# Designs tried in a protein design chat: VH-VL binders against Endoplasmic reticulum disulfide reductase DNAJC10 (DNAJC10). Part 20

Target 1, 103 residues: Endoplasmic reticulum disulfide reductase DNAJC10 (DNAJC10), of Homo sapiens (Human) (q8ixb1r130to232)
Amino acid sequence: EIITLERREFDAAVNSGELWFVNFYSPGCSHCHDLAPTWRDFAKEVDGLLRIGAVNCGDDRMLCRMKGVNSYPSLFIFRSGMAPVKYHGDRSKESLVSFAMQH
Short names: E, the ipSAE of ESMFold2; O, the ipSAE of OpenDDE; V2, 0.75 times the mean of E and O plus 0.25 times the DockQ between their complexes.

## First folded at step 13 (VH-VL; framework fv_mogamulizumab)

Design z2 (from y2 with heavy chain F106Y; at its last look DockQ between E and O 0.93; V2 from the best seeds 0.00; counts 0 for: pae E 4.5 > 2)
Fold by OpenDDE, look of step 13:
Structure z2 (fold): chain C 103 residues (1-103), chain A 123 residues (1-123), chain B 112 residues (1-112)
Amino acid sequence: as target 1 above (103 residues)
Amino acid sequence: EVQLVESGGDLVQPGRSLRLSCAASGFTFSYYYMSWVRQAPGKGLEWVATISGSGGSTYYADSVKGRFTISRDNAKNSLYLQMNSLRVEDTALYYCAKEGYDYEYYSDAFDIWGQGTLVTVSS
Amino acid sequence: DVLMTQSPLSLPVTPGEPASISCRSSQSLLHSTGYNYLYWYLQKPGQSPQLLIYLGSNRASGVPDRFSGSGSGTDFTLKISRVEAEDVGVYYCMQALEYPYTFGQGTKVEIK
């Protein structure tokens, strides 16, 4: 399940103690559209292993900026008590799963 | 092809209300933040208000907070500015502006501007 | 609020000569994202403002390469390598690091 995170609940969610992999996207971003199907498949595959989130930067770009987003899409791993880790790999399901399992 | 067209500017007395409209075309309206920026006669630019693509987030200059309301109708590709309790200092040309972004680089630039609509508040 | 200060406020220029406009912010506009949230606009006489530079140093689409933006943190500069008649107008810097967005006073560029 992909959980849409808003500003009000973001910090509480990513600091809940669970591992979060969050997709920061914008509705007008073509690359975001390209990633969307992969992200859905990825979310299904890792269901129960970690939390999958999505932030619509088109709704709250300041939240995205606060979290260090400087391009779309941006993928970050969040774990309580740790600095976020940005994903820089290829946007394939396999790569995403591999990255997620390393954290 | 991208275009913003403001309307609704008028001459009104202090304390009155006025509603501005901005018609957008040539781009997917709901994808972008939209803003109002005003310019008093012979003066510089002043940011007034901003609204997110979905309309879920709004931001206002202190000078208009509590008096002005920015809103949008994405189905109509329209941006609005409800101006209540107008003051003489609200007199200005009001521009509708699209806040563009680069899909590769995060940007909040006003990349498209309308021609402006004149609001005059005078006793 | 972030205060934006431009200098000079009036800039007469001979065609073909370079021009330089300074913009200073009361606080750093350099964000942890690596970007400076500083923008330059030109408002030609009788026209609406138009975007020139975004994020400090990036030319907007259609903007001639004689325009360049530089700087970081609190000090920014817009340069025109060789001013043309069509460059006449008022130039504004603007910060979009935080709300409220704030503009400089504007610099009026005129031909001598």
Scores: ipSAE 0.799, ipTM 0.936, lowest interface PAE 0.6, mean pLDDT 95
Fold by ESMFold2, look of step 13:
Formats: sequence, structure tokens, C-alpha cells
Structure z2 (fold): chain C 103 residues (1-103), chain A 123 residues (1-123), chain B 112 residues (1-112)
Amino acid sequence: as target 1 above (103 residues)
Amino acid sequence: EVQLVESGGDLVQPGRSLRLSCAASGFTFSYYYMSWVRQAPGKGLEWVATISGSGGSTYYADSVKGRFTISRDNAKNSLYLQMNSLRVEDTALYYCAKEGYDYEYYSDAFDIWGQGTLVTVSS
Amino acid sequence: DVLMTQSPLSLPVTPGEPASISCRSSQSLLHSTGYNYLYWYLQKPGQSPQLLIYLGSNRASGVPDRFSGSGSGTDFTLKISRVEAEDVGVYYCMQALEYPYTFGQGTKVEIK
């Protein structure tokens, strides 16, 4: 499942000790719309293996700014005690799975 | 064509209330943050309030906190400013402004402005 | 709150010559995102403000290339390489790094 993360719960979730892959998106962004079906398929593929999150930057732009998001969509791996790792690959399901398995 | 049209400005006495409206067209209204910015006669620009696309987040200048309420009706493509306990210092031309997005760049620019509606508060 | 200070407040210009407006912020506007959350607007006489420059140095759509924004951190400059008569009005810088958003006091550009 894809868990929508709000400001008050974001830090607690990504510091929970579980591995998180988070999609920072904007509702007005066409690339975000293009990603959405693939993100859903990816989330189903890796269900139970890692936590999949989403942040709606259209509703809390300042949360996204504080987390260093500089464009949409931005995809990051979070793990407690580690620096976040930004995903720079293409947005295919296969590439997302490959990246997630490396981390 | 993107348009913003304000209405509801009037001449009122201190302590009274006034509701401003802004009608939006030409874009998907619910996607964008909207703001009110005011300009007192002969003075510069002052940000007043901002509301997120869903309406879930609101922000206010300290000078209006507790007196003004920003709201939106996404079904009607309309932005509102409820102004209570008006003071002489609230006298200004009130602009409705759209905040823009670029899918490659995160931007808070006021890219579209209305023509403004005048609020005059005098005893 | 982030204080924005413009200089000069009044700038008489001769058409065809360059012009420069300075804007300083009380705090750095450069965020770890790599962006400077600094914006420039022009308000021509009798008109609503219009966006000129976003994120420090990017020209908005339809803005002539004689306008350029530069600077980073706390010091920013708007330059007009060759002033035209239509460029008269009041120029404002604005920060949008954090709420409350704040404007400079404005620079009135007029033909001398």
C-alpha cells in the first residue's frame, strides 16, 4: 500500500527503523501524473518488503522544501540513521525495483 | 486564458466585517496555492494570507491573524477572504494571486494577479 | 520574519542606459534544495504587479531578455541592460523561503 505522509508524522515514520521509498509529488505536475500508474504497480510488487510513501507537496509545500525536494517528482529512500538517497534512474517499474533492492 | 477577478471591496467603518471573493478561470483551480496580497494607498506590497490547493493548510501575516480567514470553494473555482474587526490600517487594494508550479522547478512565484478590489476603512 | 531591503528606493533613468536594483535579505535565501527563494515583480503605473524573475535568476514567460536577476544568499541584483520607456514603475523583490512572505519596500524607476 502507498501511505500518504503528513508533516506531523513524516519524521516518525521514516525513522521507525523500516526502509521507506517516498514519492514527493505535486498535483499539477505532468511527470507526476505519468509516474502514478507505475508507482502503484511498483508498490504492489514490493508490498511487504519495504514501506512505500507519498507526500503531496501541493498540500504541504514547506514539508517538501525542508526535505530538500527541488523538483517534482522526487523519489527518495529513507532509512533510520542514514542519509536519504535520491533516485535518479528512469521511472520504469523494473528500475524502481532494482534500486530498492540495492538499498 | 487564466483570469482572476476580485470583488467585495467597500467603504466600511472600523470594527465591521467584509468578505472578499476572487473568481478563477482558465486553470485547474484545486491544484494551486492561492494568496491575498494588499497594497495600502501610496505604499508597497504586503502579503496577507495563503491557502493550499486542497484548503488543508492556511497561513497568515501576523497583522491579520485571528481577524482574517482565507478559504476556498474548489467546486466554484472561488477564493475568499473573510475580514473581521477591520481597522483603518487594513485600508488597501486587495489582490488575489495564483502561485505557479513548474514541473522541473519548485516555485512559489505569484504568476497571475487579479486587478484588485479596494477596501477603505474609515470612521 | 525575513526583512527585505531594496536600494535605491528611487531610480531616475535615461532610456538606453543600464539600470541596477539591489535587494538584501536579513537571512540567506539559499536553501539546501539549491534554490534561492527570491522573486522580482514590476508594477507599472495603474497596473497589477507582474512577475519578472523567479528563483533568483529565471525570467518569467514573456519577460524581455534585457532583464536579468543575479546573486545568491543575502544579496541579489536585478539588472536592465538597456532601459526602455515601458520599464517605468515600481520594482519589488520578495522572499518565499518561509512564511510570512515578505517584500522589499519597492524601487521606483522613472524617466529623468
Scores: ipSAE 0.201, ipTM 0.779, lowest interface PAE 4.5, mean pLDDT 88
ESMFold2 (binder alone), look of step 13: mean pLDDT 92; pTM 0.949

Design z3 (from y2 with heavy chain S107D; at its last look DockQ between E and O 0.76; V2 from the best seeds 0.00; counts 0 for: pae E 3.1 > 2)
Fold by ESMFold2, look of step 13:
Structure z3 (fold): chain C 103 residues (1-103), chain A 123 residues (1-123), chain B 112 residues (1-112)
Amino acid sequence: as target 1 above (103 residues)
Amino acid sequence: EVQLVESGGDLVQPGRSLRLSCAASGFTFSYYYMSWVRQAPGKGLEWVATISGSGGSTYYADSVKGRFTISRDNAKNSLYLQMNSLRVEDTALYYCAKEGYDYEYFDDAFDIWGQGTLVTVSS
Amino acid sequence: DVLMTQSPLSLPVTPGEPASISCRSSQSLLHSTGYNYLYWYLQKPGQSPQLLIYLGSNRASGVPDRFSGSGSGTDFTLKISRVEAEDVGVYYCMQALEYPYTFGQGTKVEIK
């Protein structure tokens, strides 16, 4: 399941002690639309291994800026007590799974 | 063609209310933050209020907090500013502005402006 | 609140010559995103403002390349390499790093 994270829930969720992989997106971004089906398939494949989140930066852009988002989509791994790790790879499901398994 | 058209400006007495409208066309209205920016006669620009694409987040200048309400109706492609308890210092040309210029990077630029609607508050 | 200060406030120009407008902020506009949240607008006489420069140095679509933005942090400059008569109007800088969004006082550019 992909959990939509809003400002009130974000810090509590990513500091819960669970590993989160979060998609920061904008509704106006064509690359974000292209990623959406792949993100859904990825979330199914890693279900139970990681928590999968999404943040709509079109609704709270200041949250996204606070987290260092400088382009859309931006994909980050979060874990309590550790610096977020940005994903820099291609947007295939296979590459997303590979990156997630490293962490 | 992206276009914003304001309406509802009028001459009113202090303490009265006024509702401004902004009709949007030529883009997916619900995707973008929208703002009101005002300009008193012969003066500079002052940001008034901003609303997120869904309408879930609103922000106000201190000078208007508690008196003005920004809202939107995404089904009608319309932005509104309800102005209550108007004061002489609210006299200005009120612009509707679309935020976000570089769609890939989603930023805060006021990239499209309307023509403005004049609000005059005078006894 | 971030205070934005422009100089000069009035800038008489001769067509064909360069012009420069300064904008200073009371705190850095450079965010960890790597962007400066600084914007330049031109309001020509009798018109609505129009975007010239976004995120410090990027020209908006349709803006002639004689306009350039530079600077980072707290000090920013808008330059016109060769002023044309159509460039008259009031130039504003704006920060959008944090609410409330704030503008400079404006620089009125006019033909000498």
Scores: ipSAE 0.380, ipTM 0.824, lowest interface PAE 3.1, mean pLDDT 89
Fold by OpenDDE, look of step 13:
Structure z3 (fold): chain C 103 residues (1-103), chain A 123 residues (1-123), chain B 112 residues (1-112)
Amino acid sequence: as target 1 above (103 residues)
Amino acid sequence: EVQLVESGGDLVQPGRSLRLSCAASGFTFSYYYMSWVRQAPGKGLEWVATISGSGGSTYYADSVKGRFTISRDNAKNSLYLQMNSLRVEDTALYYCAKEGYDYEYFDDAFDIWGQGTLVTVSS
Amino acid sequence: DVLMTQSPLSLPVTPGEPASISCRSSQSLLHSTGYNYLYWYLQKPGQSPQLLIYLGSNRASGVPDRFSGSGSGTDFTLKISRVEAEDVGVYYCMQALEYPYTFGQGTKVEIK
C-alpha cells in the first residue's frame, strides 16, 4: 500500500517504470498530520493503479532537499525518465485521485 | 518549557573515554534531529555531530570521526556522545542542540541549545 | 568543506547606532529548494548561543525586528538597525547546506 522509501532504494523505486506518487513529510509537521488520513484513504483507492510512497524527512532531510522539497508536506509524481511533478492542488482525496489519474 | 540539559563533562587524561548525555524535555524528541556543538575556551563554535530523529543517520566532523559516536534513546528523551581516544584539542564546552522543523518554511538548525557541559582533556 | 568568513571580527558600537556584520561562504549556500542555508546566532556573555536568523533572512521567534538578515549565494549580512546594550555578544554565521556544518569565526560586538 504506502511504501516508506529510504535513500538507498528511492531512485531505484521511482525509476522502476511504475508511476509513483510520493508524500514527503516531517513528523513534527502539523499539516503532515492533517494529510495523513487522507493520504491513507487515497492510497487505498488507487491501489494497483500506481505506487504510493512516503518519505520521512525527519529521518533523512538531505534526501528531501535533493528531491527539491522545501516545505512539508510536499507531494510529487515520479515517472521513469521524466522530471518529477509537484502537486499544488487541494489536499483532498478527490483532488489527489484526479491528479494521479492525469499522469 | 523546551529544555536541553547536558551532563557528563569531566577532567580526563588524553586517550581516555567519556560519555556525555543530554536530557530533552518540552518537545517530541524523536521528531527532531539533534546535534552536538562544542566551543573551546575563548574560541568559536564547532559542529561535532548530528543524528536524525530515528537515529538511523549520523554525521560527524572529520576532527572526531572514528573517535566519537552520537546516539539517542528516544524512549528516554536522551542524546548521547560517546567520546573515545580523547585529545587535548577536544577540550571544550559541549552543547547539545535541537534542530527544528517548527517554523513556516523548511528546517532550522539549532533553535534550542543546552547550557553545555565542560570537557577538559589534560595530561 | 564550506569555509565561512566573517568581518569584522571585532565591532565596537555606540548604543543607538546601526551595526552590520558580513558573512561570506566559499561556495553558494543557495540551494535548488530556493533557500539559503545560512543561519545567524548570538552568544551573549556567559550564555549559550541563540538562534537569530534562519535561512538567511527569517527572524527566529522572539528576535526583535531591529535584527535583519540579508544576502544570497555567497554573501550575507546581519544588520542591527539600532544597537542596544543587550545586543552585546559574539555573533556567528553558520552554513547548513551540507555536512560538515561550518561556522564563521564570530564577530564580537561591544559597546564603545
Scores: ipSAE 0.770, ipTM 0.927, lowest interface PAE 0.8, mean pLDDT 95
ESMFold2 (binder alone), look of step 13: mean pLDDT 92; pTM 0.949

Design z4 (from y2 with heavy chain G100D; at its last look DockQ between E and O 0.68; V2 from the best seeds 0.00; counts 0 for: pae E 3.9 > 2)
Fold by OpenDDE, look of step 13:
Structure z4 (fold): chain C 103 residues (1-103), chain A 123 residues (1-123), chain B 112 residues (1-112)
Amino acid sequence: as target 1 above (103 residues)
Amino acid sequence: EVQLVESGGDLVQPGRSLRLSCAASGFTFSYYYMSWVRQAPGKGLEWVATISGSGGSTYYADSVKGRFTISRDNAKNSLYLQMNSLRVEDTALYYCAKEDYDYEYFSDAFDIWGQGTLVTVSS
Amino acid sequence: DVLMTQSPLSLPVTPGEPASISCRSSQSLLHSTGYNYLYWYLQKPGQSPQLLIYLGSNRASGVPDRFSGSGSGTDFTLKISRVEAEDVGVYYCMQALEYPYTFGQGTKVEIK
């Protein structure tokens, strides 16, 4: 359901042709903890419609930096051949679903 | 509250090995990158090595690469530095330091430092 | 490696007067995210280093507002608006843009 992406598999995953919505988080981030339940519920709701990913920046912060992450959590949509789109909306399931369905 | 306590420093001859330890408390150890930074007597600061929270990624200064190994035991809230083939120029006070200060700004600063443990390499 | 150069290396200051320390990097520390990965530390006599400024211009928790960091790219400055006795020590800049992390030589601030 939620796929943890590591450096070696990240690019292949987001360029697979499927739509990816990825949560870049850090384990020590309180706001990341707040988002976690919502992200899980969101992932369940959109299961099969798009791919849901997670990147643990606490394991590879350079990967996160390379992907343009400048705060935790950061939510990006990836589609092959297109520039990533950062999500700036409310961190509610409804808002996340709405955003995902627009892409 | 948040505390880092280094140990293992000693006087050794060149070519010998030594293992430093750093005991962490007051925070969720496994969440953070940890580093070793050393300071030769009367000299400046020198970054030695860094390890990710899970331990999956390690980084070393060229001056210690191939000789030193940074590791951690998250179950014991401990950071280690295995130092082999020690040289006189490795003489220094070795600090363990916690990284990741501000998540809002994606900071990688060393926000917590131990008091250091002294390693002296002398013939 | 990124070379960090501080100036001056020694800075005697009269209490109440301002102080300024320069830090220059051999390459830009400005990342595409907009952050400068430059940090300032203070090591007071007989103590461990402590974080003063992170990402070029942000004061760490508990750091008095008389301390300020500025600059971008390759040139950075730490300023103390009015030096106090407790500000005595060695100040270090450090880049964390890339490994290896590298420190400046340190600037020793002392009271005249």
Scores: ipSAE 0.691, ipTM 0.919, lowest interface PAE 0.8, mean pLDDT 95
Fold by ESMFold2, look of step 13:
Structure z4 (fold): chain C 103 residues (1-103), chain A 123 residues (1-123), chain B 112 residues (1-112)
Amino acid sequence: as target 1 above (103 residues)
Amino acid sequence: EVQLVESGGDLVQPGRSLRLSCAASGFTFSYYYMSWVRQAPGKGLEWVATISGSGGSTYYADSVKGRFTISRDNAKNSLYLQMNSLRVEDTALYYCAKEDYDYEYFSDAFDIWGQGTLVTVSS
Amino acid sequence: DVLMTQSPLSLPVTPGEPASISCRSSQSLLHSTGYNYLYWYLQKPGQSPQLLIYLGSNRASGVPDRFSGSGSGTDFTLKISRVEAEDVGVYYCMQALEYPYTFGQGTKVEIK
């Protein structure tokens, strides 16, 4: 399940002690639209292993800026007490799974 | 063609209210942050308020907080500014401005401006 | 609030000569995103403002290459390599690092 994170929820969620993989996106971004089906398939494949989130930066640009998002989509792993880890790989399901498993 | 057309400017007395409208066309209105920027006669530019694409986030200059309300109706491609408790210092040409959207990120630039609508507040 | 200070406020120029406008911010406009949230606008006489430069140094679409933006952090410069008659008007810098967005006072560029 993909959980949409808003400002009031974000810090509590990523500091919950669970592993989060978060998609920072914009509704007008073509690469974001291209990723959406793969992100959904990825979320199904890792269901129960980690939490999958999404942040709509078109709704709260300043939240995304505060998290260091400089382009869309940006994919980050969050774990309480650690610096966020940005995903730099291709946007295939296989690569996303591999990245999630190593973290 | 991208256009923004403001309306609703008028001559009013201090303490009164006025509502400005901005009609947008030529782009997907709901994708973009929209802003009001004002310019007192013969003076510089002053940012007034900004609203996110969905309308979920709003921001105001301190000089207008509690008196002005920015809103939008995405079904009507319209941006609004409700101005209450108007003061003489609110006298200005009010511009509607669209924030730029660059490919994979927001640039925050005001890339399209309307012609402005004049608000005059005097006794 | 971030204070934006332009210099000079009035800039008489001769066509064909270079021009330079300075903008200083009271705090750094460079964010952890890697961008400087600094913008330049031109308001020609009787017109609405138009975007010239975004994110410190990027020319907006349709802006001639005689315009260039430079600088980082707190000090920014707009240069016009060869001023043309159509370049007259008031130039404003703006920061969009944080709300409230703030403008410089403007620099009025006029033909001598």
Scores: ipSAE 0.281, ipTM 0.797, lowest interface PAE 3.9, mean pLDDT 89
ESMFold2 (binder alone), look of step 13: mean pLDDT 93; pTM 0.952

Design z5 (from y2 with heavy chain Y105W D108E; at its last look DockQ between E and O 0.79; V2 from the best seeds 0.00; counts 0 for: pae E 6.4 > 2)
Fold by OpenDDE, look of step 13:
Structure z5 (fold): chain C 103 residues (1-103), chain A 123 residues (1-123), chain B 112 residues (1-112)
Amino acid sequence: as target 1 above (103 residues)
Amino acid sequence: EVQLVESGGDLVQPGRSLRLSCAASGFTFSYYYMSWVRQAPGKGLEWVATISGSGGSTYYADSVKGRFTISRDNAKNSLYLQMNSLRVEDTALYYCAKEGYDYEWFSEAFDIWGQGTLVTVSS
Amino acid sequence: DVLMTQSPLSLPVTPGEPASISCRSSQSLLHSTGYNYLYWYLQKPGQSPQLLIYLGSNRASGVPDRFSGSGSGTDFTLKISRVEAEDVGVYYCMQALEYPYTFGQGTKVEIK
């Protein structure tokens, strides 16, 4: 359901041809904790429609920097051959679903 | 509340080994990068090594690479520095430091420091 | 390695007067994320270092507002608007843009 992505597999995953919505988080981030339940519910709702990923920036912050992450949590849409799109909307399941379905 | 306490510093001869420990408390240890920073007597600060929260990633200064090993035991809230093939120039007060975090973004800043443990390498 | 150069190395200051410390990096510390990975620390006599400024211009928790960090790219400045006796110590800048992390030489601030 939610796939934890590490550095060695990240690029291959997001360039696999599937649409990915990835949550870049940090374990010590309070807002990340707040989002976690919503993200899980969101992942369940869109299961099979797109791939849901998570990157633990607390384990590899350089990966997160390389991907343009400058705050936590950061949510990005990845599609092969396209520039990543950062999500700036409300962190509600409904808003996340709406955004995901637009891509 | 948040505290780091180093131990293991000693007087040793060149070529010997020593293992430093750092006991952490007051925060969720596994969430944070941890580092060792040393300071030779009367000198400035020198970064030694850093380890990620899970321990999966380690980074070393060239001056210690191949000789020192940073590790952690998250179950024991402990950070370690295994120092092999010690040299006179390794003499320093060794600080363990927690890399800080803001609720909004990660920081490499050392926001918490221990009191340090003295390592003296002398013939 | 990124070379960090501080100036001056010694800074005598009269209490109540302002102080300014420069830190220059051999390469830009400005990341594409928009952050400068530059940090300032103070080591008071007989104490462990303590964080003053993170990411160039953010004061750490508990740091008085008389301390301020500024600059971007390769040139950074730590300012103390009005030095107090408790501000005596050695100040260090540090870059964490890339490994190895590197510190400046340190600037010793003393009261005249």
Scores: ipSAE 0.718, ipTM 0.922, lowest interface PAE 0.8, mean pLDDT 95
Fold by ESMFold2, look of step 13:
Structure z5 (fold): chain C 103 residues (1-103), chain A 123 residues (1-123), chain B 112 residues (1-112)
Amino acid sequence: as target 1 above (103 residues)
Amino acid sequence: EVQLVESGGDLVQPGRSLRLSCAASGFTFSYYYMSWVRQAPGKGLEWVATISGSGGSTYYADSVKGRFTISRDNAKNSLYLQMNSLRVEDTALYYCAKEGYDYEWFSEAFDIWGQGTLVTVSS
Amino acid sequence: DVLMTQSPLSLPVTPGEPASISCRSSQSLLHSTGYNYLYWYLQKPGQSPQLLIYLGSNRASGVPDRFSGSGSGTDFTLKISRVEAEDVGVYYCMQALEYPYTFGQGTKVEIK
């Protein structure tokens, strides 16, 4: 399932010891709308393997700025004790799964 | 065309309350942060409050915190400012402002402003 | 709070001549993303403010080429390459890196 992360809970979640793959998006972004069905399908495929999050940057712009989001959508892996890793691949489900398995 | 129309400004005595409204049209209101910015007579611009697109996050200038409440009704495309315990120094023209977004970039620019509604607080 | 200081506060100009307005912030406005969260507005007499420049150097839609923004960190400049009569008004810089958003005091530009 896709967990919506807000400012108050974000740091606790991504530092919980679980692996998080987070979609930083804007509701006004066409690329974000194009990704949404793929992101949902991806989340179902990896359910139980890693945690899948989403941040609405239209709601919490400062959280997104603080996490280094400079374009939409931005997809990052978070692990406690490590720097976040940005996903740079195409936005297919297969590439997302491959990247997640690498990490 | 994008339009913001403020209303509710009035002449009131110190200690009273007033509610400002801003009617938005020409854009998807719920996508954008909205702000109130005020300008005292003969003075510069002062940011007052900001609310996120969903209304989930609000921010206030220290001078109004605890007295003013920003809110929005996305079904009515309306922004509000509830002003309690008004003081003489709250006298200003109050602007409603929309933050702009480029879908590829962050922008906290106030790209559209209303005409303002005048609040005068005096004895 | 980030203090924004404009210079000069009053700028009499001759049409056709260049004009330059300085804005300094008490803290760097350069975010780790590479953007400067610095904005310029013009308030013409009797009108609402209008956006001229966003993120330090980007002209807003419909703003003439004669306006340009430059600078980074704490020092920013708005330039008008050839002032026209319609450019009179009060110019404000604003930072939006952190709340509270803060404006400079304004620079009143008027024809000599």
Scores: ipSAE 0.053, ipTM 0.730, lowest interface PAE 6.4, mean pLDDT 87
ESMFold2 (binder alone), look of step 13: mean pLDDT 92; pTM 0.947

